# Ledger of designs, part 192: miniprotein binders against b1l550

Target 1, 279 residues: b1l550
Amino acid sequence: MRLPEELLERARDIHSEAPSHRIKLDRVGSFGLKVPVEFKGFLLLAEADVWVSLPEGRRGVDLSRQVEAIYELSNPPKDPFSLCREAAISLLEKLNYADSSGVSIRFDAPLQDGESLKYYGVEISSIASDEIINKIRVEILGMTACPCTAELIRAYKSSEIAATHTQRSLGILEVSTKAEHPDPDKLASIIERAMSSPLRTYTKRPDEGGLVIRSLSNARLAEDVVREMIHLFLEEFGHLPEDTHILAAVRSMESVHMHDIYAERSFSLDEIRKEISSH

## First folded at step 15 (miniprotein)

Design u15F
Fold by ESMFold2-Fast, scan of step 15:
Formats: C-alpha cells, sequence, structure tokens
Structure u15F (fold): chain B 279 residues (1-279), chain A 99 residues (1-99)
C-alpha cells in the first residue's frame, strides 16, 4: 500500500532533526548491497557497502539516496574501481551535510589457470573527503614448504632435496593510495611468485608432481614470503605516491600443527625506501 | 618531450571545452601544465606532469565551498583514455546534479 505523498508534508523530517546527543558518526550507510560489476570480461555479482559521515547536529541520513547513487552508476555494470570512486564522489555531491563518504565492493576474481579458472579474493574501496583514498585488498592461496624440516631430513639422509611438509598459505596484500587502485591481478601474481609454488584448480599427475617438486626445492618460511612480497611489490608499484600504505601478510596453515603461523609488515613507500637504502 | 607535453595540453583544453567550459586557462611550467576552468559555480583544476614514461594527473573540483582532489599515476599510456572518461563522468556529476 502506498500512502499519499501529501502526508509527507505533515510528517516531521526526522533525519534533519537534532539528535538526542550531539555526537558525530563516522559511517552511516547501507551495507550488504548486491551489485553487478564487470571485471576483466566477466560479469560478476559483488557485495557493496556505501556510507557517509553524519555531523553531530543531524539525526539521520537519507539511506535511499545512497542506494540510488550506487545503482544508477552500476547500470550498465562497469568495472568495480570506477564504480567505487564515482559512487563515493556522487554521495558527497548529493549529501551536502556529509564531510566524507565511502564505498567498498567485494568479490571473487577469476584467474586463468591452464584450461580452467581459479579464484582469489578482492575487496576494493574509495573514501572521499577533501581527497580520495583508494584501497584494495587481495587474498590468494599458494603453497609453502618448511625449510626447517627440510634441513633436518637432509641432515638425516644427506640428500640435496630433502622431504618436508607442505601446506596452503594465504597471502595478503593491502594497498591504500591517493592514486588509482593497483591492478589486483598483478597483486595476486606478486603473492603467488613469493610462495614456494602456486595452487591449481586442476592438474594432471605429471604437473602435480612438478608443483610439489618445485615447492620442495623452493622452501620458504612465512617470514621469507612476506619479505619477497614486499620486494616484488616495490619492483611493480614503486611508482605510487610516497605516502601509499601497504600491508603484506602471510598466514601459513601448518600441516604439522593444530595452529597457523602468521607474519606481517605494514609500511609506507617512503618508510620502506629509507629502511632499505640505510642498509 | 616538449611535443608530447604540448599535445597533452591541447587534449586537456579540448576536454574542458567538451564539458562546456568557455573560460579555460592553460599554464605550462617545465614538465607540467595546469588547466583551470569554471562554469555554473563548478571550478576545476587539472594538473598534468610528465616524468619520462609516467603521466601524473591531479584533478581538483570545487563546488559550493567543497573541494575534492584525486589523482592518477599512469605508467601505461594506453590507460590514459580510460581515466579521462572517468574524470569526465565525475566532473559531469558536479555540473549536472540537481536536488
Amino acid sequence: as target 1 above (279 residues)
Amino acid sequence: SEEELERLADEFREFAERLGYDEIEVTREGNRFTVEAERNGVRIRITVEVDGKEIRITVEIEKDGRRIRFMYVITDPEKLEKYLEEIERIIKMFLEYRE
């Protein structure tokens, strides 16, 4: 049932009223929206959050304007990076009381994997205020092999390539920058190249054996993987603004333990360059 | 090169003209140029700097006392057109939005 619009003239404008307490809120919005996006030739169903800041003198946000903004910009489906930036800016333009806005979009990204596809996790966001900060987080599984156990088995058997345990490891790269979002395929590539070997969706026995042998001959600690990820990141994305902030992390799901091993490093490009050049 | 910088400056002037700006000022300083334009209370300032193969674009939009700044650092010149299209869509939001 649709109520007559003239009733709106007699109803209080709740959102524009003073709140019970004069407290600014950082994020008020619509979370968990389903949005189609076009990503590298694929039409994907993504999940989006949209929000604005709310000043201490205003009781609420018109949430319908937030939903309208993202849906207008997502039809036809477009790349999620442009969608994030344009929607965040649109929210500030449409909601003049807000001093910041943001959009986050999450999806599983396909990667060509021989004759099939594999998937990695992507979350992107744009936060707009006096400037726009673009953030991307990429998570992809790879394989690591333990060098400590390899060395013990080598000592025991006097072998050049020692047997050791292998496990799935989750690599994480998160980038916050004033420049455009980094290409997530390149971030995923950096993570996989830092690992002992990549994981595959489908392998035939000879290829599977090759990946295992590669992993065993390229054994790496979680700490080794994080350092290599940082090194490779600087080679690929060292052109980004100096205040770009990066999180590099690895969570190794140790096959010989009931717990995981975790290593991480957060840094700005300016900070890491000074650190490396001082050595 | 000086020739590339001049071509980019002309391209960005034409870009502003296509958006409906008629008061456009282009200034050049070394390896950079700035395009400034204003219409209907919407002021834009686009600064483009060429450093070897990198093109750095900074866009500032001011409307009703609010200023927003965003940038691109382009290492692959093939992506320039894509980012110009995005900049155009963003500026149009400020020029065309009504309550």
Scores: ipSAE 0.655, ipTM 0.869, lowest interface PAE 1.6, mean pLDDT 85

Design u15I
Fold by ESMFold2-Fast, scan of step 15:
Structure u15I (fold): chain B 279 residues (1-279), chain A 99 residues (1-99)
Amino acid sequence: as target 1 above (279 residues)
Amino acid sequence: SEEELERLADEFREIAERLGYDEIEVTREGNRFTVEAERNGVRIRITVEVDGKEIRITVEIEKDGRRIRFMYVITDPEKLEKYLEEIERIIKMFLEYRE
């Protein structure tokens, strides 16, 4: 049923009214929207959040206009990075009372793994005001092997390849920049290369043996992995603006403990360059 | 190269022309150029700097007293066309929306 448009003239404009309390809200929007995206040849179902700031003198935001903006920009499906940036700008343009707008998009990214695929987590955002800040977080599992236990076993048994415990470790790289979003496949690659070995979707027994031997021959502390991630990041993305902010972290699911080991470092490109050059 | 910078300046001029801008000013200075144009109350200023294989693009859009600035730092030349298309779509958004 479609109500007569005549009723629009009688209905109060609730959103434009003064609120009960003159308090600014930082983020008001539509959360958990399902949107199709095109990522490197794949059509994926992503989840999006869209929001704007709400000034202290306005009761509500136009939520239907937010949904329309995402819908229009996602048809046909396009790459999630362009969608994120364009939608944030569109929201700010269409909702002129807002001081800022934001869009966040989450999806599992396919990554070629031999003749198979594996998946890693991607969350991106774009926050628009008088400038745009783009953020990306990549999370991917890898394997780490403990060098401390390896050394003890080598001392005990004098073996060529020391036995040690191995575990899944979650690598995390988060980048916030005024430039376009970094390529998530490159961030995932950095994380995997910093680990003792990558994980595979499936392996046959000889390949599984090789993966285990690789990890044992490349034993690394969580602290080692974080430092290597930072080193590799600077090699690949040192061209980003100096105020780019990075979080590098590893959470190791220690197979010999009931708890995890966690290591992290946050830094700006300006900060880390000064630290490395001071010697 | 000077030839590469000139080619990029022409590409941005063509984008502005496709968007309906008829007052387009292109200014060159060393390894950079700036494109400025106004139409229907929407003012754009695009600055492009080339340093070796790195292309830095800064876009400023002003409308109704509000200004927004965004940038690209392109090291992979294959991505350039994609970002130029994105810039064109964003500017078109500002030109098409009216209150």
Scores: ipSAE 0.780, ipTM 0.920, lowest interface PAE 1.0, mean pLDDT 86

Design u15M
Fold by ESMFold2-Fast, scan of step 15:
Structure u15M (fold): chain B 279 residues (1-279), chain A 99 residues (1-99)
Amino acid sequence: as target 1 above (279 residues)
Amino acid sequence: SEEELERLADEFREMAERLGYDEIEVTREGNRFTVEAERNGVRIRITVEVDGKEIRITVEIEKDGRRIRFMYVITDPEKLEKYLEEIERIIKMFLEYRE
């Protein structure tokens, strides 16, 4: 059923009215939109949030223009990074009462792993005002092995390769920058290289044994993994603007404990370079 | 290289021409160039700087008293075409949108 267009002539424009309280709102929008995206040859279902700031003198936001902005730009499906940046800018242009706009897109990214695929988490955003700030968060599981227990068992058994406990560890890299979004595959690669070994979706027994041996030969504390991630990040992405902000973190799901171990460091490129050069 | 900078300047000038800009000013300053143009109340300023294999692009768009700036730091030359197309699409949004 569709009501006559003539009724719009009599209806109040609720969104343009003054609110009951003259208070600015930071984020008003459409959250949890499902959008198709094209990522490195894959068509994926992503989830998107779109929003704008709302001035103190306006009661509401035109939600239809928000949805229109992202859906027009996502048909046909396109790369989620371009979609994120273009939609944020489009929202700011289309909703002229807003001081800022934002778009967030999240999806699981496929990563080729021998003959199989594995997946890692990606969340990106673009926030537009008089400048654009792009943010990306990558999370991927890897394996860590405890060097402390390895050393104790090696001392006890007088062997070169000691048994130790291994566990799944979640590596996290989050980058906020005025430049374009960093390549998530490169961020995932940095995380995996910092770990004792990567994880597989599927493996045969000989390959499984190889991963365990690799992990045991490359035992690392969560603290070691975070430091290595930072080192590798600086080698790959040191070209980003100096005010780029990074979070590097590891959550180790310790197999010998009922609790996890967590290590993190947040920093700007300017801050970390000064710290490294002073030592 | 010098040849790369000249080629890029031509590519950005041609992009502005495709967008319908008639008065396009291209200014060369060492390892950088700036493209400035205005059409239908939409003013653009694009600065491109080349340092070895790194290309830095800053795009500034001004319309109806509001300015927005965004940038790219390209270390993989193969991604340049993709970002040029994105810049063109973004500027086109400002040129075509009416309230």
Scores: ipSAE 0.779, ipTM 0.919, lowest interface PAE 1.0, mean pLDDT 86

Design u15Y
Fold by ESMFold2-Fast, scan of step 15:
Structure u15Y (fold): chain B 279 residues (1-279), chain A 99 residues (1-99)
Amino acid sequence: as target 1 above (279 residues)
Amino acid sequence: SEEELERLADEFREYAERLGYDEIEVTREGNRFTVEAERNGVRIRITVEVDGKEIRITVEIEKDGRRIRFMYVITDPEKLEKYLEEIERIIKMFLEYRE
């Protein structure tokens, strides 16, 4: 049993009323929704946030209409990028008092790793107003090896294989663009190729030894990794609009320190091309 | 190519027609074309620019005094059909959403 619909005729429409204070709110919505998405052949459970701007003269947002909008577009499950873009536009169209709408979707993306799978983090958003801005953030772990300690040990022992400390490093690429979301697998690939070596879900002893030696032979500073990520990004995604903004970053979880090392660079495509061409 | 540009223009015209647009204007300028149509108070303007394998699509939808613009920069021609389907779904959304 539920309450009679006749009560709707007698109840006040709270959301349509004037607020106590005429203050605009930037984001009002439903956060932490669970939505199924279809990603490259996988059915995944993603987490979504949906919101709209609220004008100074309106007390509240119809949250049930927001949930209906994303639910209708997610059934059957679809590609999370199309879902993100379509839901943001749908919210803006359905809630005509809003100046802007937004949708964010987060999930762990499977990536084939030999006979197993590994996972990387994906967070995407679409913000709609008079235009749409699409954003994607990819985070994936890799391995880095310290070239400074490697050089010291090489000088001391004159060995063919440098001994040094290795650590897990988190690579981050974030792209904000007027174009469609970049392919996250390509962003993850860029990050992994910039590292000393990728990480694996499963290794056998001979493969593990080879991975370590490969990492030691390809020692890189966090600064080296960021520069390589930018170089590889420009090769793959240099076609994006000139006002596309990118953040490239590495957080190295140093095995010999109590703290992490962090390096980053944010830039627009227009900015970075002018910088590179001036040298 | 000029032939590819003509083929794309025809495809966009067919999609607009499938959505019920019967007054469709196509304008050509070099390596680009623009498709304009209006129905039920919903005006669309789709601009397509071709440069080798790169296809740039800009979509503008205007309804009830509000305009929204979004775009695609396609370097993999195999993805074109997917984005055309998305564009169709979005335009349909504007045509169908009313009280």
Scores: ipSAE 0.739, ipTM 0.898, lowest interface PAE 1.2, mean pLDDT 85

Design u16L
Fold by OpenDDE base, second read of step 16:
Order: structure tokens, then sequence, then C-alpha cells
Structure u16L (fold): chain B 279 residues (1-279), chain A 99 residues (1-99)
């Protein structure tokens, strides 16, 4: 049922009214939207959040206009990076009372694994004000082998390749930059290479054995993984602006403990370069 | 290269021409050029720097007292066309939207 237009003319525009308390809000928007995106030849249904700032003198945000902005840009489906950037800008333009806008898009990204697919989690964001900041978060599971237990077993049995416990570990890279979003596949690759071994969707017997042997031969602490991630990141993405901010982290789901091990480093490219150069 | 810089300048000029901009000003300094134009109160400044295989594009749009800036750092030439198209779409949004 559509309300008669005549009734709409009599209704106050609640959103444009002065609020009872004149306070600016940082983020007002719609969360949990579903939008189609094209990624590496796949059409994916992604979850999206859209928001803008609200000035102190305005009671509410035009939420319908926000939703329209992102869906207009989503037809036809396009890559999520362009969608984020364009939508953030569009929101800022269409909602002229806002001094900032933001878009976040989340989905599982397909990653080729032989003849099958594995995946990693990705969140792509753009925040627009006087400048646009692009943010990407990549999460991918890998395998770590404990070097401490390996050393204990080596001391006990005197083997070249020592048995040790292995566990799943979640690697995280989050990058915020004034440049375009870094390539998520490259970020995922960095995380996998920083671990003892990648995970596979399926393994044949010879492949499984090889994967475990590789892991045992490349035993790493959670701390080692984070440091390796940072090292590999600098090699691949050292061309990004110096004020680019990075979070490198790992959560290891320990197989011998009831709790997880966590390690992280937050840094800017400028900061970390100075740190490394000082040694 | 010098030839690459000239080609890029031409591409951005053509982009603005397609968007209906007149009197496009191009300023060159070494490995950098700036393209500037105004149409219907929408001012565009595009700065491009070429350093080896890296192309840095900074786009500034000013409309109704608001200024926005965004940047691309291109190391893969194949992405240039994609970003040019995106820039064109973004500028078009500002030109077409009137409150």
Amino acid sequence: as target 1 above (279 residues)
Amino acid sequence: SEEELERLADEFRELLERLGYDEIEVTREGNRFTVEAERNGVRIRITVEVDGKEIRITVEIEKDGRRIRFMYVITDPEKLEKYLEEIERIIKMFLEYRE
C-alpha cells in the first residue's frame, strides 16, 4: 500500500529537522546490504555497509538515498574495489550535508588450488572526506608447525626431521592507504608464504605427505609468521605511499593448548623502514 | 619515458574533452604533468608522475566549495585503462548531479 501523496505533503520531513541535542554523528547508515560484485570472473553476492556522517543540525540521514547510491553502481556488477571507491564518492556527493562517507564490502574470495578452489576472507572499504582512504583486510588460514616441540623431539630421537604438533593458523593483513586497494591475492599469498605451509582443499596421499614434511621443515612460531609477513609485504608493496598503515597479525589455534596464540604488529611504511634501517 | 608522458597527457586531455571540458591547461615539469580544467563549476586537477614503470595519478575535484582527492599508483600498465574509465565515471557523477 502506497500512502497517498497528499498525506506526504502534510508530513514533516523528520530527517531534516533540528535534533533535540545538537551533536554530530560520525557514522549513520545501512549495514548488512547484499550487493553483487564481479571478482576474478566470479559473480559473488557480497555483504555491504554504507554510511555517512551527520551534522549536528540535522536529525537524520536519508537512508533511501544511501541504498540507491550503491545499487545504482552495482548494476551491472563490477569489481568490488571500483564499487567501493565510486560508492563512497557518490554518497558524499548525493548527501551534501555529510563531510565524510564510507563503504565496506565483505565476501569470501575464491583462490585456485589445483583443479579445485579454496578461499580467503576479504573486506574492502573506502572512506571519503577531503581525501579518499582505501582499506583492505585479508584473512586466510594456513598451517604452522611448532619449532619448540620439534627441538624437544629432535633432542630425544636425534632425527633430521623432527615430529612436532601442527595447527591451523589464521593470518591477517590489513592495509589502509591513499592509493588504490592492494591486490588481495598478493596479500593472501604473502600470508601463506609466511606460514609453515598452506592449506589445501583436497589432498592425495603423496601430496598430503609432502605438505606435512614441508611444514615440519619450516617450523615457525606465531611471532616468526608475523615477522615474515611484514618482510614479504615490504618486498611486494614497498611502492605504496609512506603513510600507508599496515596491521600484520596471526592467530594460531594451538593443538596442545585450550587457548589460541596471537601476535600482531601495527605500523606505517615510514615507521617500519626507519626501524629496519636502524639495525 | 618522454613518449609515455606525452601519451598520458594526451589521454587525460581526451578524457576531459569527452566530458565536455574546454580550455584544458596542461603544465609539464620533468617527469610530471598537470591537467586542469573547469566546467559548470566543477574544477578538475589531475597530476601524473612517471617514475620508471610506476605511474602515480592524483585526481582533485572541486565543486560547490567541496574538494576531494584520490590517488592511483600503477605498476601494471594494463590497469591504466581501467582507472581512466573509473576517473571518467567519477567526474561524470559530479557533473551530472545537481541538488
Scores: ipSAE 0.628, ipTM 0.864, lowest interface PAE 0.9, mean pLDDT 91
Fold by ESMFold2-Fast, scan of step 15:
Structure u16L (fold): chain B 279 residues (1-279), chain A 99 residues (1-99)
Amino acid sequence: as target 1 above (279 residues)
Amino acid sequence: SEEELERLADEFRELLERLGYDEIEVTREGNRFTVEAERNGVRIRITVEVDGKEIRITVEIEKDGRRIRFMYVITDPEKLEKYLEEIERIIKMFLEYRE
């Protein structure tokens, strides 16, 4: 059933009324929207959140206008980064009482893996006010091998390729910048190159053996992986504005422990350059 | 290069002309240029700087007393057309939206 639009003339405009308490809200919006996006030749179903700030004198947000903004921009499906930036600006333009707007979009990104595909996690956002801040978080699994145990076994067995424990490790790179979102495939590549070896969707026995030997020959602490990720990030993305903020982290699911090991570093480009130059 | 700056300035002039701007001011200073235009209360300022293969674009849009600024730092020239199209769509949004 659809009610006549003439009823809008008689109904109160609840959203524009004064609230029960004059309190500003930071984020009010539509969360968990399903949105099609086009990513590097793939049509993916992403999940989106859209929001605006709400001033202390206004009871509610026009939620239908929020949904219209993102859906208009997502038909036909487009790249999620442009969608994120354009939708955030659109929300701020359409909802003039708001001081800020934001959009986040989450999806699993396909990555070519020989004759197959593997997937990594991507979450992006754009927050619009006087300026736009773009954020991207990439998470991908890799393999790490313990150098401490490797050294002990090498000494014990006199082997150049020492046995050691290996484990799955989750690498994380998060970037907040005034520039456009960094390419997530490049961020995923940085994480994988910092690891002892990448993980594969499918391996035959000879390839699996090679992957294990590669990992054992390139043993790295979680701390080593984080430092290498930062080094590789600076080589690829050192051109970003100096106030760009980065989080580099690794969570190692230790095969010899009942617990995980975690290493992390947050920094701005300006901060890290001064630190490195001081030696 | 000088030729790259001239081509980019012309591309932005054409972009604004397509959006209906007819009074477009282009100012060139060394390795940069600034494009300024106003139509129907929507004021645009675009600054482009070229340093080697890096292109830095800053866009400022002012409408009804609000100002928003966003930027691109392009190191892959193949992405330039995509970002010019995005800039055009964003400006069009400000020109076409009415309460």
Scores: ipSAE 0.788, ipTM 0.921, lowest interface PAE 0.9, mean pLDDT 87

Design u16S
Fold by ESMFold2-Fast, scan of step 15:
Structure u16S (fold): chain B 279 residues (1-279), chain A 99 residues (1-99)
Amino acid sequence: as target 1 above (279 residues)
Amino acid sequence: SEEELERLADEFRELSERLGYDEIEVTREGNRFTVEAERNGVRIRITVEVDGKEIRITVEIEKDGRRIRFMYVITDPEKLEKYLEEIERIIKMFLEYRE
């Protein structure tokens, strides 16, 4: 049963009323929405959060307008990056009491792997106020091989390719910028190239042997991977605004330990260039 | 680069015309141009700078005393058309929404 719309004229406007306590809220919105997006030829079901700031004198946010805004922009399905930026701006335009708005969208991105598919994680956001800050986080698994154990085994038994332990490592690149979101495929590529070898969805024995040999011949510490990721990032994305912030990190799931190894560096483009140029 | 800058200025003038702006001011300063226009209380200012292969676009929209700024730094020319379409959709949103 649907109640008559005329009742809206008789009901109090709860959202516009004074709250019990005059406290500003930073993020009020609809979280966990499912929205279709088009990503590089794929139709994906992404998860989205939308929010706005709420001033101290207003009791609530019009949540229906938030949902309408993102769904209007998602039909037909479009590029999740454009959707994210446009929806954040739309929320500010439609909810004039808000000082800021935000949208985040997360999905698993398919990546061609020969005749099969692999995937990487993507989370993007756009936060709008008097300017827009765009953020992207890419996570992808790769393989690392320990150079320390390789050196010990080489000393023990001398071989062209020393045996060592290998493990899955999670590479992370997060970028916050005033410019458009960086291409996630390029970020995923940077992470994979920094690793000892990429992972694959489908291998036969000869291909698997090749990956292992590649990894063993390119043994890298988590610290090495983070430094290489930063180096490759600067080559590809050094054109971004100087106040762009980057997080580069690796979590290595050590096969010989009960614990993981983690290495991380956060920096702005301005900071890292000054650091590198001082050497 | 001179021909590229002129072509880009024409594309942004045409974009503004498609949005219904009739008083469009385009000014040029070296490797940069600025497009300014106002219609129905919505003022736009788009600044485009070309440096080699890099195209930097800054869009400012002012409506009802509120201003928003966003930008693009394009190194892949094939993405230009997509971002022009996005800019047009965003400005149209401000022109069409009335509270």
Scores: ipSAE 0.790, ipTM 0.922, lowest interface PAE 0.9, mean pLDDT 87
Fold by OpenDDE base, second read of step 16:
Structure u16S (fold): chain B 279 residues (1-279), chain A 99 residues (1-99)
Amino acid sequence: as target 1 above (279 residues)
Amino acid sequence: SEEELERLADEFRELSERLGYDEIEVTREGNRFTVEAERNGVRIRITVEVDGKEIRITVEIEKDGRRIRFMYVITDPEKLEKYLEEIERIIKMFLEYRE
């Protein structure tokens, strides 16, 4: 049922009214939208959040206009990076009372694994104000082998390749930059290379054996993985602006303990370069 | 290279022309050039710096007292055209939107 236009003329514009309390809000928007995106030749349905700031003198945000902004840009489907940047800017332009806007897009990214697919989690964001800041978070599972147990077993059995417990570990890289979003596949690759071994969607017997042997031969603490991630990141993305901020983290789902091990480092490119140069 | 910088300058000039800008000023300083133009109250300033294989593009758009700045750092030449198209779309959004 569509309300008669005549009734709409009599209704107050609630959104434009002064609020009872004059307080600015940082984010007001629609969360959990579904938008199509094109990524590496795949058409994916992504989850999206859109928001703007609300000045102290305005009661509410024009939510319909926010939703229109992102869907107008989503047809035809485009890459999520361009969509995110353009939508953030569009929101800021269309909602002129806002001094900032933001868009976040989340999906599972396909990653080729031989003839099959594996995946990593990705969240792509853009925040627009006087400047645009682009943020990307990549999460991918890998395998770690414990060097401590390996050393104990080696001491006990005197084997060249010591048995140790292995576990699934979640690696996380989050990058915030004034440049365009870093390549998520490269970020995922850094995480996998920093671990003892990658995970596979499927393994044949020879491949499975090789994967485990590789892991055992490259045993790493969660702390080692984070440090390696940072090292590899600097090699690949050292060209980004110096004020680029990075979070590198690992959550290891330990197989001998009931709890997880977690390690992280937050830093700017400028900060970490100074730290490394001082050594 | 010098040739690359000249090509980029031409591309951004053409982009501005396609967007309907008629007064385009291009300033060159070493490995950097700046394109400035104004149309219907939308002012743009695009700065491009070439350092080896790296191209840095900074876009500034000013409209109705609001200024927006965003940047691209291109190390893969294949992405240049994509970002040029994006920049064009973004500027067009400002030109077309009227309260």
Scores: ipSAE 0.664, ipTM 0.876, lowest interface PAE 0.8, mean pLDDT 91

Design u17K
Fold by ESMFold2-Fast, scan of step 15:
Structure u17K (fold): chain B 279 residues (1-279), chain A 99 residues (1-99)
Amino acid sequence: as target 1 above (279 residues)
Amino acid sequence: SEEELERLADEFRELAKRLGYDEIEVTREGNRFTVEAERNGVRIRITVEVDGKEIRITVEIEKDGRRIRFMYVITDPEKLEKYLEEIERIIKMFLEYRE
């Protein structure tokens, strides 16, 4: 049943009223929206959150305008990065009482790997005020092999390729920048190249053996992986503004322990260049 | 290069024309140019700088006393067309939305 539009003439505009308490809110919005996006030839159903700041003197946000903003821009489906940036800006334009707006979009990105299809996690955001800050987080699984146990076994019984334990490790790269979002495929590639070997969805036994040998011949500590990720990131993305912030991390699901090993480093491009050049 | 910078300046001038700007100022200095235009209370300033294969674009939009700035640092020139289209759509939002 649809109520008569005539009632709007007599109804109070609740959102424009003064609140019970004059307190500014940082984020008010619509969370968990499903939006179609086009990513490198794939049509995906992504999850989105949209929000704006709410001034101390206003009771509520026009949530219908938030939903309209993102859905107008998502039809037809388009690149999630452009959608994220454009929707954040649109929210500020349409909801001019707000000091800032934000959009986040998350999805699993398909990645072709030989005959198989694998995936990595992507979360992006754009926060708009007098400037736009774009953020991207990429997470992908790889394989690591322990160099400490390898060295012990090599000492016990000399072998060119020492036996050691291997495990799944989650690599994480997060970038916050005033420039456009970095290409997630390149971020995923950096993470995989820093690992002892990549993981695959499907392998035949000869290929599986090759991955294991690759991992054992390229044994790396979590600390080694993080340093290599930073090195590779600087080679690929050193062109970004100097105030760009990066988080590089690895979480190794240790096969010989009931707990995980974690290593991380947060830095700005300016900070890391000065650190490297001081040696 | 000189020729590349002139081609880019023309592309951004045409972008402003498509948005309905009729008074467009293009200023060139060294390896960069700036496009400025104003229409219906919406002022744009686009600065483009070329350094080798890198193209840096800064877009500033002013409307109703508010200013927003965003930028691109393009190392793959084939992506330029995509970002020009995005810039055009964003400016169009400011030109078309009225309260």
Scores: ipSAE 0.781, ipTM 0.918, lowest interface PAE 1.0, mean pLDDT 87

Design u18E
Fold by ESMFold2-Fast, scan of step 15:
Structure u18E (fold): chain B 279 residues (1-279), chain A 99 residues (1-99)
Amino acid sequence: as target 1 above (279 residues)
Amino acid sequence: SEEELERLADEFRELAEELGYDEIEVTREGNRFTVEAERNGVRIRITVEVDGKEIRITVEIEKDGRRIRFMYVITDPEKLEKYLEEIERIIKMFLEYRE
């Protein structure tokens, strides 16, 4: 049953009231919204969080207005990057008491893999204030092969292709920039090319054998993978503003250990270029 | 190139015209140009710089004492039209909403 709108004239406007304590809040919003997005020809259901800052003198945020803002921009479905940037700006315009706004969108991105599909994780955000900061995080699984054990096996058997342990490794690239979001397919490609070999959704035995031989012939430490990811990133995205921040990381699920190996490096484009030119 | 810069200046002038701006100032300086316009209390300043294959676009919107700045660094010319459409939609938000 719908209550009569006459009751609105008698109800207090709780959100506009003074709060119990005059404390600013950084992020207040609607989290876990399901939104349709169009990604490279695919219609996907993504998960979105939307928020704004709340000033010390206001009790609450108009949550319905937040949902309306992202709903209007997602109908018809559009690419998640434009949706993210436009929704953050729209929230700031619609909620005039806010000093900042933000939107985060998460989805699994399909990637063509032979005659099938594989998937990688994408999380993007846009935070608007006097400027907009765009962030993207891409995670994709690949395979690594241990060069240390490979070298011992080569010494032992004098084989042309040394046996070594292989394992699934998670590659991570995160970029924070004033420019538009980088293309996630290109970030995923960088991660896969830095690995000993990519992973496949489906392989037949001859193709599986080839993938294993490729990984064994291209053995890499977690540290090697991170350095290669950084090198490839600079080749592809060196045009971004110098204050762009990057996190490159790999988590190797070591098949010979009870624990994982992890390597990472955070840097700005300005910092890494100075470092590389010093060598 | 000079021809590319002229073409881009025309595209951004047309974008401002489509948004209903009728007093548009375009200033050219070397490899860059700036488009400035004001309508209904919404001021825009779009700076475009061409460096080889890169097109750098900076958009500033000012309304009711608040300013927001965002940018694009385009290396794939096929993406230009998409970002022009996004810029148009964003400016339109500021033109349509009143505090």
Scores: ipSAE 0.770, ipTM 0.914, lowest interface PAE 1.1, mean pLDDT 86

